# Ledger of designs, part 68: miniprotein binders against a2bj90

Target 1, 235 residues: a2bj90
Amino acid sequence: MSRSARRKTSALNTVLRVVEVFASIQGEGPFTGTYSVFVRLAGCNLRCPFCDTRYAWSLEAGKPLGVEELVEEIARYEPSLVVITGGEPLLQRHPLNSLVEGLESLGLRVQLETNGILPAPARDEQLWRVYHVVSPKDVPVRVPGAKLHPSWVDYARATGRAWFKFLVANEQHVREVAEYVAKLGIPRSRVYIMPLTPEKLDMKELLELHSRIASLAVKWRLNFSPRLHLLVQLP
Key: E = the ipSAE of ESMFold2; O = the ipSAE of OpenDDE; V2 = 0.75 times the mean of E and O plus 0.25 times the DockQ between their complexes.

## First folded at step 7 (miniprotein)

Design kk4 (at its last look DockQ between E and O 0.84; V2 from the best seeds 0.00; counts 0 for: pae E 2.2 > 1.5)
Fold by ESMFold2, look of step 7:
Structure kk4 (fold): chain B 235 residues (1-235), chain A 108 residues (1-108)
Amino acid sequence: as target 1 above (235 residues)
Amino acid sequence: GSLEELFEEFEEITWEMMEHIFKADEAAKRGDEETAKKHIEEALKLSEKLLEIARKAGSPELEKLARHLHETIKEMKEAFEKGDFLRAWELLLEIADTVYEIEEIIES
């Protein structure tokens, strides 16, 4: 085969199991409000009772999609941010690094969402240059099997490209988060607290919960993350 | 027979029980009452089996947690029947926390 044909054949053999690709607004964390394309990868190493994307837990939930094809699909949206999420995206680490390389070649900004159980990127990975929002699941709400890998704190310190986001329902939870991040040496400027929302809140209740958690963020000098997409009724 | 075999069985049943709990919750949320009933009843049956295994293992701590799981699942079933999804969500969090404690005991 020609060099061009061999390159296309090789790219077709690099695949990700993808649940969905869609455009929306990033509703959480440091990039809240940004026009984004979301890439939800299949598979998760946790079973969080509060997970709002349980449909992504199984690898079988994803369709195989070539990295080159995926880059082209993403590019058609002309996003300001590409959000890679899931399940747990780092379960597909090798082809994910290939996706990041393709997106970087187009000058696209990338953010990864992770539960932080698998190690942070190494310096020689494409993921090293990606922004990360890390959501530990062993505080304040304990999820069986959750454990933050210590490399994420080192990565955040070395690169400035990681933030830590925690689901909280009340001030006791915020106190637990504050203690946890202090012990790990995570500066407050890198910490977000976000409302722990049951699925069935009406809009008034949802706004009241946001107001309560935002007030606690101010009181404890932490960053606040909304769930903006819920407030504005976007996916 | 062995204590190690009993704990392995306990972990396997706990995992299977949790899968049914999640399936029941999803079915209830989409209004599929028949599927929700099937899964919550299977979870209840598995929680009774955990109690039997805890007695054979001679662990009062495990027995207490297994009884707590059974009662919490029963309350979750009642919450589904009433359409009280907020209560069901709270009970699901409590079930997960109880499983966390069980795993901590077994791994010790």
Scores: ipSAE 0.443, ipTM 0.742, lowest interface PAE 2.2, mean pLDDT 89
Fold by OpenDDE base, look of step 7:
Structure kk4 (fold): chain B 235 residues (1-235), chain A 108 residues (1-108)
Amino acid sequence: as target 1 above (235 residues)
Amino acid sequence: GSLEELFEEFEEITWEMMEHIFKADEAAKRGDEETAKKHIEEALKLSEKLLEIARKAGSPELEKLARHLHETIKEMKEAFEKGDFLRAWELLLEIADTVYEIEEIIES
């Protein structure tokens, strides 16, 4: 009589505060054009003046969702990529590592969006294995409390799984980004510049801005990130 | 000491001021001009207090930045009154940059 040891998987009910889950196209960075499920986490450690998701700044704006339930919800979309975004996802680092473990167990690719203020993943974290797009908020537009944690440069060099995305409005901003990445020793091949987009731009103005910034990217030998979702009117 | 207490007060008022600016911006975007006006006027009062604290702290650089901050918030009020949301957005970036520079001085 073989006693099947029911391993009580102590489902450590790791709960995330989630604002929204939706499917769309990744509009930004190195994965632009990828069919993605977006998980917007609640809470942010910054108050960026250009933030388009201010409703996610409070932890209370998110609903508590179990990691297992969230993995099942994401898997139903059959995504080519899972994008973890929010306010600042790394404020929920512990349950986020559990989420990543669950998603990777299904063979899903994961990309994190972060402001880079909090330390990069350590080697023992599940987050070490995923892709990261770091968006510093100290250059070129300075946001109070923003300082890139130096461990992100080390992580990028060690893993090749990090990119740095900067919001720019003009050539002066692009120069400041170029000087900043040179000073920090960030490889130019890992740098993206993206249009800093005012609210309420019409499509003509948006396209013109994209054209100007893309031309500057070529001139300065940097990668260009569109705001593709805005251009194609997707969420 | 008295200077550390002044800087703590300065940081607290700066945070409160920024919260009012964001509430004003959100109200303006909704077309709630009354709420926008109320919050931007409170932000202006708070920025005047920051000027007073900067003077008491005896930092000419901090006083200059606090003055620039106050004038920028005043221009943002005028932008809301005119419905110039693009200018209000530019001024909000300038406010954030000025606050960043102030924080760097206080932390030094």
Scores: ipSAE 0.742, ipTM 0.875, lowest interface PAE 0.7, mean pLDDT 93
ESMFold2 (binder alone), look of step 7: mean pLDDT 86; pTM 0.864

Design lj1 (at its last look DockQ between E and O 0.81; V2 from the best seeds 0.00; counts 0 for: SAP 71.125 > 70)
Fold by ESMFold2, look of step 7:
Structure lj1 (fold): chain B 235 residues (1-235), chain A 108 residues (1-108)
Amino acid sequence: as target 1 above (235 residues)
Amino acid sequence: GSLEELFEEFLEITYEMLEHIYKAMEAAKRGDEETAKKHIEEALKLSEKLLEIARKAGSPELEKLARHLHETIKEMKEAFEKGDFERAIELMWEIIETVLEIIDIIYS
């Protein structure tokens, strides 16, 4: 088998459990505003009370898709960014590395969203080279068993390719985040605070919450993340 | 200790076991049989520790799942020894499914 044929044969036998693939705008974090394709992987190792994607918790929610087929589907959207999310996408770590390899071979930029419980990428993984937005769930809303793996801080320092994003509702939450990141040695430049949006806010309430959290970000010298897709009513 | 502490310890060991499973899969994929064997043996040890913790927690459901993880990892070791990587992938998915059952129990 030629190298090209061997690569195609390997991709045929590598699948991911995928809930949905869709185009939208990245509404959160350092890549806010970027035309993106979202790939939602099935399975989550948490049961957060504030989760807005509970339908992705079960592995059964995902359909098996071959990596090569998925890469081709994503490429047809001509995205500026590919956002891999879920559930918790690192539960599918092995085939995910194959997907990243395929996307990078086409020159596509990739961002992963993770709760950070499973370790950061190793140097010999394709995931080493992608961008990561890590959302710890043990602060300020304390989900039991949701401890951030310490390797994410080391990874962020070594590569500059990880940021940490926290849902906050008020100044007490921001204080807790500030104490947490200081204790772990996470630089402020890598930290985003983002509005914790209750279900069924109207637009006025949503804008007011954004204003309050943005003001707190300035006060505490942290980065602010909107939930832009909610403001512009995109998925 | 407390039941909460036992469940947190159980989850921590589960994630450590998974880390070794993924490292074994990557090593086996590149033909590094010695590294794959080392990681699968660590995963086996961790699955035995999960059984001990499940017994301390008084959870027959977690005990059964911990035993299933151990047996599945033993099958994965055998698959690596035979060079049957496709079988190893199937067993990896079984491990992931079992972990998600553990998650459902602990957060129930």
Scores: ipSAE 0.862, ipTM 0.938, lowest interface PAE 0.8, mean pLDDT 91
Fold by OpenDDE base, look of step 7:
Structure lj1 (fold): chain B 235 residues (1-235), chain A 108 residues (1-108)
Amino acid sequence: as target 1 above (235 residues)
Amino acid sequence: GSLEELFEEFLEITYEMLEHIYKAMEAAKRGDEETAKKHIEEALKLSEKLLEIARKAGSPELEKLARHLHETIKEMKEAFEKGDFERAIELMWEIIETVLEIIDIIYS
């Protein structure tokens, strides 16, 4: 085996801490409706009070999985998209670059979900090539210590492969998002607003909330992200 | 500054440190030993700043964790110098675990 082959095999022998792998429909952002495999990574650098995946905050919530094994598992689903999510996937940045390399080698499209606190991918990272949906946690509902890293704005402009998704509950939140993205120079075409869904909404309340926020998106000339998986009762 | 401002500064430096750790790992994977060394040395300097901030904050727990980060980064530097990438990966995970413990303290 050549030194090059051994380096490729050592790169594939990286381990990720994975909470769960499942197939569903992407319910959110620019890829809404896409048949996707979700990879939920363990560990998060935030403690958002509205987090629906609190069980993924610790690394211990995830099992160690080899990148090669994980690529094979994902490939069996024949996904139209691979969604890397979790707590914060970029905490596992090194093995995540190896995962992306493996998935791209199979011709699979990859989308990352991130809170945008950690820096955007550099040009020499495999992560540079994938799609990113950044969900800032400083606006409109401020989570302490949440600050969007400026490199995400630069990455979005340079690549066109980033979108920004904001949780909103009312028109005041939408105004704050509009002011924030204007100040940062984020193009409105890259901005999504999504309903902030309290726990225990029934389907009627959920639909009404979607309707209100969608109307605000039109009024404020922003893109709307549904919570489609909640509306169609998928994971 | 306020205690909150010190914690925000601590987190910002922690994330900058992690960026250098990840860049060092990527450089090492490519066989760019010079770039890997540069990034790990910068991560080491940042870990020293974390110790200073923890002392200013008056948090013995954060000081302990910042010290652990600093020593782990030293070991990671030695692993790179020896070409022991398996050990460097283990140490990277130890750094991530320690960072998450820091997050738990800051958000408690």
Scores: ipSAE 0.780, ipTM 0.895, lowest interface PAE 0.7, mean pLDDT 93
ESMFold2 (binder alone), look of step 7: mean pLDDT 88; pTM 0.882

Design lj2 (at its last look DockQ between E and O 0.54; V2 from the best seeds 0.71)
Fold by OpenDDE base, look of step 7:
Structure lj2 (fold): chain B 235 residues (1-235), chain A 108 residues (1-108)
Amino acid sequence: as target 1 above (235 residues)
Amino acid sequence: GSLEELFEEFLEITYEMLYHIYRAMEAAKRGDEETAKKHIEEALKLSEKLLEIARKAGSPELEKLARHLHETIKEMKEAFEKGDFERAIELMWEIIETVLEIIDIIES
C-alpha cells in the first residue's frame, strides 16, 4: 500500500460535520473586534428557546469535511482568530482535537464556544491549549438539561484560558448571574454578560438594549459583551 | 425520584459516558491501548447504568435507545481490540447520533 493511500486513510479518519465556514468580526466576549474565521459545527445537546442557530441542532445539517481540508480552507482567510462554534462543538470532541492540532501547527489562535455541559479539556488534549468562552444555559434562563460541568471552573483557574458568558435581559437576570458565579467561585473578571436579543429588534431597540445591559454590567462590576456583529450588520 | 430527576440523571451519565468514549478514541489514536481499554470499559459500564435508569423511567423508547447505545459501545470495544480504528470512528458517530436522539426525546 503506497504512502499516499496511508495518508488518505489517516486523513479520512478525522472528519467534522460542518454547517458553515465564514470570515467576519468576532462580535462577542473577550475577543470582540477580532477578524475571525467562524467554523460552525453541527449537532447540539440543547434546545434553547432563544437559539438563533436552530438549523445547526441536527448532525445532518452539517457536511462531512476532512480536518486537513478544513485547516487549509481556514488558513486561506489569514484569520487573527479561529472561532469554533455551532450547536455544541464538544459533541465532535475527537475530530475537534485533530482540527486544533492542525490549526495550532500553523500558529493560528483558536477560541471555542461551548455551553459548558460536557467536561472541560484534559491536560493531554489539544483543546487544553485553546481559549474557551463558556456560555452556561442554566442561569438566568434555565434550559432543560443545562448544567455547567464543574471541571470548567477548575480549568479556568488552572489555565486562565476560560471566560463565562451569560445572556441577560434585565437587572434580575444580572443579579442571578452574580449570585451564581459567587456560589461557584468564578472570578468576576472572567464573567461577561451579554444582551439576550429577541429575533425582531430594530436597530434602535437593539442599541437601547445594549445600553441598558452595559449600564447594568458597570453597576454589578461585570464585563460586558456586545453583540457587535448585529450592531455593525456583519454575519 | 421524579421522572424529571431520572431524566436529569440519565443525561448526566450520558455526558460522562461520551467523555469516556472521546478519551478512548484519543488514547487509541496515540497507541495507548491500555488507557483506551480503560475508558471504553468505563463507557460500557455507564451505558449499563443508562439502561437501568431507562427501565426505572418506564420509557420503552428510551430503553431501546439506551440498549442500542450499549451494543454500539460493545462493538466499538471489539473494533479497538482488532485495531480497526476506521470502524471505531464510524461507531463513535453512531453513538453521537444516538445520544442526540435521546436528547430529543427527553427535551420533547
Scores: ipSAE 0.664, ipTM 0.867, lowest interface PAE 0.8, mean pLDDT 92
Fold by ESMFold2, look of step 7:
Structure lj2 (fold): chain B 235 residues (1-235), chain A 108 residues (1-108)
Amino acid sequence: as target 1 above (235 residues)
Amino acid sequence: GSLEELFEEFLEITYEMLYHIYRAMEAAKRGDEETAKKHIEEALKLSEKLLEIARKAGSPELEKLARHLHETIKEMKEAFEKGDFERAIELMWEIIETVLEIIDIIES
């Protein structure tokens, strides 16, 4: 879709650039196991080497969907949780606030997944009342411009509605995460370590990796996040 | 500074500028014209800093994109002054797309 085509659609109604909408189980973080509808927004401000959703990097990967139409589609699934993900959903911050408003009006619980480079919600945003799982990319992965905005720590302390999730492969990574969160003042109760899963592990290897990282979480007194959807073979 | 330091600074200023754009849009939506104008003026100043950094980096591609951001933000300021929120939404999407072009250049 060309810039002019996108502009024409935006001028006629409020839209989001959406890659996919589907039902599954939230497999990661504090809401693991929850029947969820996932809304993947197009566009990302990072090019992470181990991204498992590269198809969402470009705005062209998303089709324009009206906010009201999207709310209706989501509601038909009767989800226990709506997970907004992407790319980086905060690149579409303005229409995203409209989507959250519509979902909130129906009493739907919303969780955002973000890399945390753009600032945390302001008090006057609908996103202020949404749950957030923040995945900083400046430890142990280091990409250009991947600096966590400091407002996320302040937001987490003020609201209790943000958690921080880190992909780790070994104890050195966990040590780096522990040092990082200590320096930023992020409470351990808000920190999850999650297995960095190489593409195409068999089930035995996947379980062994989960066991190793879970043991490290206990040792370092951090929360453990599985990748449950991989273990049960769901999208 | 090194070229890597200049690119990192360019990205940081780009994100700060973009955040001001979002703050202006939220303020305008609720009818807070003073706050919207303040944020647009900050975004405009930041786009001028992007031009300076692009010139230091010796990147005609980044300079072109920084100039485009500057002109687009000027149009958005005019749209807010006229109360043309639909136009402001169109310009916001143009800014987002330009930011993603910047990312592609720097991360390539």
Scores: ipSAE 0.857, ipTM 0.936, lowest interface PAE 0.8, mean pLDDT 90
ESMFold2 (binder alone), look of step 7: mean pLDDT 89; pTM 0.889

Design lj3 (at its last look DockQ between E and O 0.70; V2 from the best seeds 0.00; counts 0 for: SAP 75.542 > 70)
Fold by ESMFold2, look of step 7:
Structure lj3 (fold): chain B 235 residues (1-235), chain A 108 residues (1-108)
Amino acid sequence: as target 1 above (235 residues)
Amino acid sequence: GSLEELFEEFLEITYEMLYHIYKAMEAAKRGDEETAKKHIEEALKLSEKLLEIARKAGSPELEKLARHLHETIKEMKEAFEKGDFERAIDLMWEIIETVLEIIDIIYS
């Protein structure tokens, strides 16, 4: 292959702005407990007051990394799951599709975390085959301009590859989530409620909060997501 | 109220514009010049609507950013016409950076 042809191929969307890459356990959602490599992309289209990753809001928080280099780094961890998160990863949608292609070629399972404001994957995107955990910021606390794009519900129904996760602190929040998902036609089987953890909870308080939210999940017939990494003190 | 509604509309149009940019980039990557041109033209139309909304909101900062988006998208159209995909990638990042500046202003 000539250097010119290799350079043209390498120039096609090969750089991502990456804040951090690390191994841990997926602590949330349908893949809870899975040995994972996390890839945190820079840039976010929201400024949520409850964000726990504010350091990823700025695009400048990320260092440019080549997609091929990143795929190789991820593969060396031998993950069972690759979790792409951020900020909002879909702000880097174009090179993200290239990363997914590289990971898929190695048979690696990929999960994306997104706020769902940008549209769900199209059939001709590599992201189409990825699992998605969508965290709408329209409920229970409304962030202006944070409307879930309607394509995510269609995508979830068509592929079975999307779940919807909501941070809740109490039963009023759960009621609001239940009303929201019913209005949008999101099946309960695709909905997770997860504890909204304030800063500086001790382990007893964390367990009590998990117990309360889990009981509400049973009462409202919704799935429960822990924040397992907090309970087991992993990053 | 009315200003909040204008900012919400501005964001919705910004995201629609940005999605067309991604569609244009994917089309150009596969050599589909007609589809890339279609999406760039839609993005241009949306950037003009952003200018209108910024003026209604009375925000010189949003107006400046909307004009910058419009001019950057025009440069991307020219880059596609010349087959300069490396330039198009640079312009895509400039658009993303400009969108994040809009985000900072609106949520400030």
Scores: ipSAE 0.881, ipTM 0.946, lowest interface PAE 0.7, mean pLDDT 91
Fold by OpenDDE base, look of step 7:
Structure lj3 (fold): chain B 235 residues (1-235), chain A 108 residues (1-108)
Amino acid sequence: as target 1 above (235 residues)
Amino acid sequence: GSLEELFEEFLEITYEMLYHIYKAMEAAKRGDEETAKKHIEEALKLSEKLLEIARKAGSPELEKLARHLHETIKEMKEAFEKGDFERAIDLMWEIIETVLEIIDIIYS
């Protein structure tokens, strides 16, 4: 076997720490309603007080899975989209690029969910080709150390494959988001506001919250992201 | 600066370091030994800065973890020089684990 063949095999033998793999509907952002396989990676560089996936903060919450095995598992679901999420997927950036290469080789579309703290993909990365939904955590609810890396704005302009999703609870939050994106030069067409959902909302309260935030999105000329999976009671 | 400002600086440098570790791993995978060496050397410099900031912050725990990062990056440099990519991957995971321990301390 040539040195080139051994290098390709070593690239496929990379392992990810994976919390869970499941099929559902993408409930959020520009791909809302898409039949998707979700890959939740372990480890996060934030401790957001409003995090609904706290169980994914440690690497120990994830099992080691080989990239090849994971690609095969994902492919069996015949997804319209593969959503890579977790804590922060870009902490596993090296094996994640190998995963993306495998998925793209099968013609699968990939979306990454990220907090935007780590640098955006460079042109030589497999991640450059995929879609990104960036969720800044410095506005409107400030998490210390959650500064958006400037390269995400440049990536969004260069590729058109990035969107920015902000959690909001009221009109003041929407104003702060509008000011923030204007300051950074993020086009409004790439901005989504999404309801910040406290724990233990009933369905009536959840619908009312969605209605209020959607109305604010129209008023402020921003895109609205539902929490569709919560509304339809899917994972 | 305030303790909070030191922690913000510490995190910014940590993320820059992780980016250089990633670039080193990618270069090594491609057989670009020169680029791998350049990025691992930058990661080493950044880990030295982390040690300095941890000392300024007066956190013995952060200093211990920053020292562990620095020594792990040295081992990764040696693994690249030997062409031991399996060892380099193991050391990459050790770096990520150590960074997550740092995050736990900073956000505690």
Scores: ipSAE 0.881, ipTM 0.942, lowest interface PAE 0.5, mean pLDDT 94
ESMFold2 (binder alone), look of step 7: mean pLDDT 88; pTM 0.887

Design lj4 (at its last look DockQ between E and O 0.65; V2 from the best seeds 0.67)
Fold by ESMFold2, look of step 7:
Structure lj4 (fold): chain B 235 residues (1-235), chain A 108 residues (1-108)
Amino acid sequence: as target 1 above (235 residues)
Amino acid sequence: GSLEELFEEFLEITYEMLEHIYRAMLAAKRGDEETAKKHIEEALKLSEKLLEIARKAGSPELEKLARHLHETIKEMKEAFEKGDFERAIELMWEIIETVLEIIDIIES
């Protein structure tokens, strides 16, 4: 490839704003228990009251990292899964597609975590082949402007690579989630309810909350997601 | 209230505009100049709508940010016309930063 062509391509897809990269266990959703490398991207288009990663809201929280260097760093961990999270990773969609391309060229599985406000991947994006866990923020507590983009339901149906995860604290929340997913046509097999965990729970309270929400998941015939990393005290 | 409705409309149009910016960048990556141009033109039209809504909302802060988005997208259009894709990437980051400032204002 000519130097000129390489220079042009590199200039278009060079950096991501990255808050942190670390190895841990995926503690939530369909890939719970998987040895993972987490890539937390800076910037979020929401200010959710229950956000546990407020430090990632600002773009300035992230350092510019080159995509190629980031791929090499991730690969050194030998992960079974690469979890791209944030903030809201789809704010950095353009360089994110380049990162995904690099990771997939090494045969690494990728999962993206998103609030679903920005649209689902198009067929011509590298993100099309990535797994997605979508956490809508317009139910049970509505955050203004947090409307789930309708393309996510279509994407899930077309590809089978998206799941929907909801933070709940009680049965009223679960009822609201059930009504919401029924209205949107999201099949229950794609829905996870997960305990809403305040920062100040001790281990006994955390386990009791898990038991309560798991019981509600069974009662309402929804999938249950733990927050396993909290239970086993991993980042 | 009507102000709340204006803010929600503002955010919805902002996200639609950003979608076109991402589609333009994707097209430019593959060398599809015509598709990139169409998306940038649509993003520019949406940024004009943002200016109108900011004025209706009576928000000097949103008006300033909407004007900055409009001018930045105009510069991105020129960058694509000149084949200056390094400049287009710089302008993309400026757009993302401006969108986050809009979020901070609307979601207090």
Scores: ipSAE 0.744, ipTM 0.896, lowest interface PAE 1.4, mean pLDDT 89
Fold by OpenDDE base, look of step 7:
Structure lj4 (fold): chain B 235 residues (1-235), chain A 108 residues (1-108)
Amino acid sequence: as target 1 above (235 residues)
Amino acid sequence: GSLEELFEEFLEITYEMLEHIYRAMLAAKRGDEETAKKHIEEALKLSEKLLEIARKAGSPELEKLARHLHETIKEMKEAFEKGDFERAIELMWEIIETVLEIIDIIES
């Protein structure tokens, strides 16, 4: 085996802390309705009060999983998209680049979900090639420690592979998002608003909330993201 | 500045430091030892700045964690110089864990 082959194999021995791997439909953002494998990574740099995945905040919530093993596991599902999510996936940026390399080598499309606090991918990262849905946590509901890194705006303009998804509960939130994206120079075509869903909504309340926020999206000329998985009762 | 401003600055520098660590790891994986060395040296400087900010904030806990980061980055520098990439990966995880502990303190 050549020195080059051994360096490639050592690069694949990278470990991720993984909370869960499952197949479902992407319920949110520009890829809504896509049959997807979700990889939830452990560890988060935020403590959002509205977080539905609080169990993923600690690295210890994830099990160590080798990149090669994870690529094989994902590939068995024959996904139309691989969604990397978690707490904050970019905390595991180094092994995540190796995972993306493995997945892309199989021709799999990859989408990252991120809070946008950590810098956007650089051109020399494998992550540069994938799709990103950035969910800022500084607007409209300010989470302590949340600040969108400016490089995400530049990345979105340079690549066209980033979208920005904002949680909103009312028209005031939508106004704040509109002002925020205008100030940062984020193209409206890349902005999604999504219902901020309190815990314990019944299906009727959930549908009503979706209807209100969708109407506001039209009024404010923004894209609408459903929470489709909640509406169709999938993971 | 206010204590809040110092904590915001501390987090911003922490994230910048992490970015340099990740870029060092990426460069090392490619066999670009010069770029790896540059990034790890910058991460080390940033960790020194974290110690200064922690002192200004009057937080012994943050100072302890910033010191641990600084020493871990020194060990990572040595691991790169020896070509011990397995050890460098272990140290990267220690850095991530320490950063999460810092966040827990600042966001509590």
Scores: ipSAE 0.608, ipTM 0.853, lowest interface PAE 0.9, mean pLDDT 92
ESMFold2 (binder alone), look of step 7: mean pLDDT 89; pTM 0.889

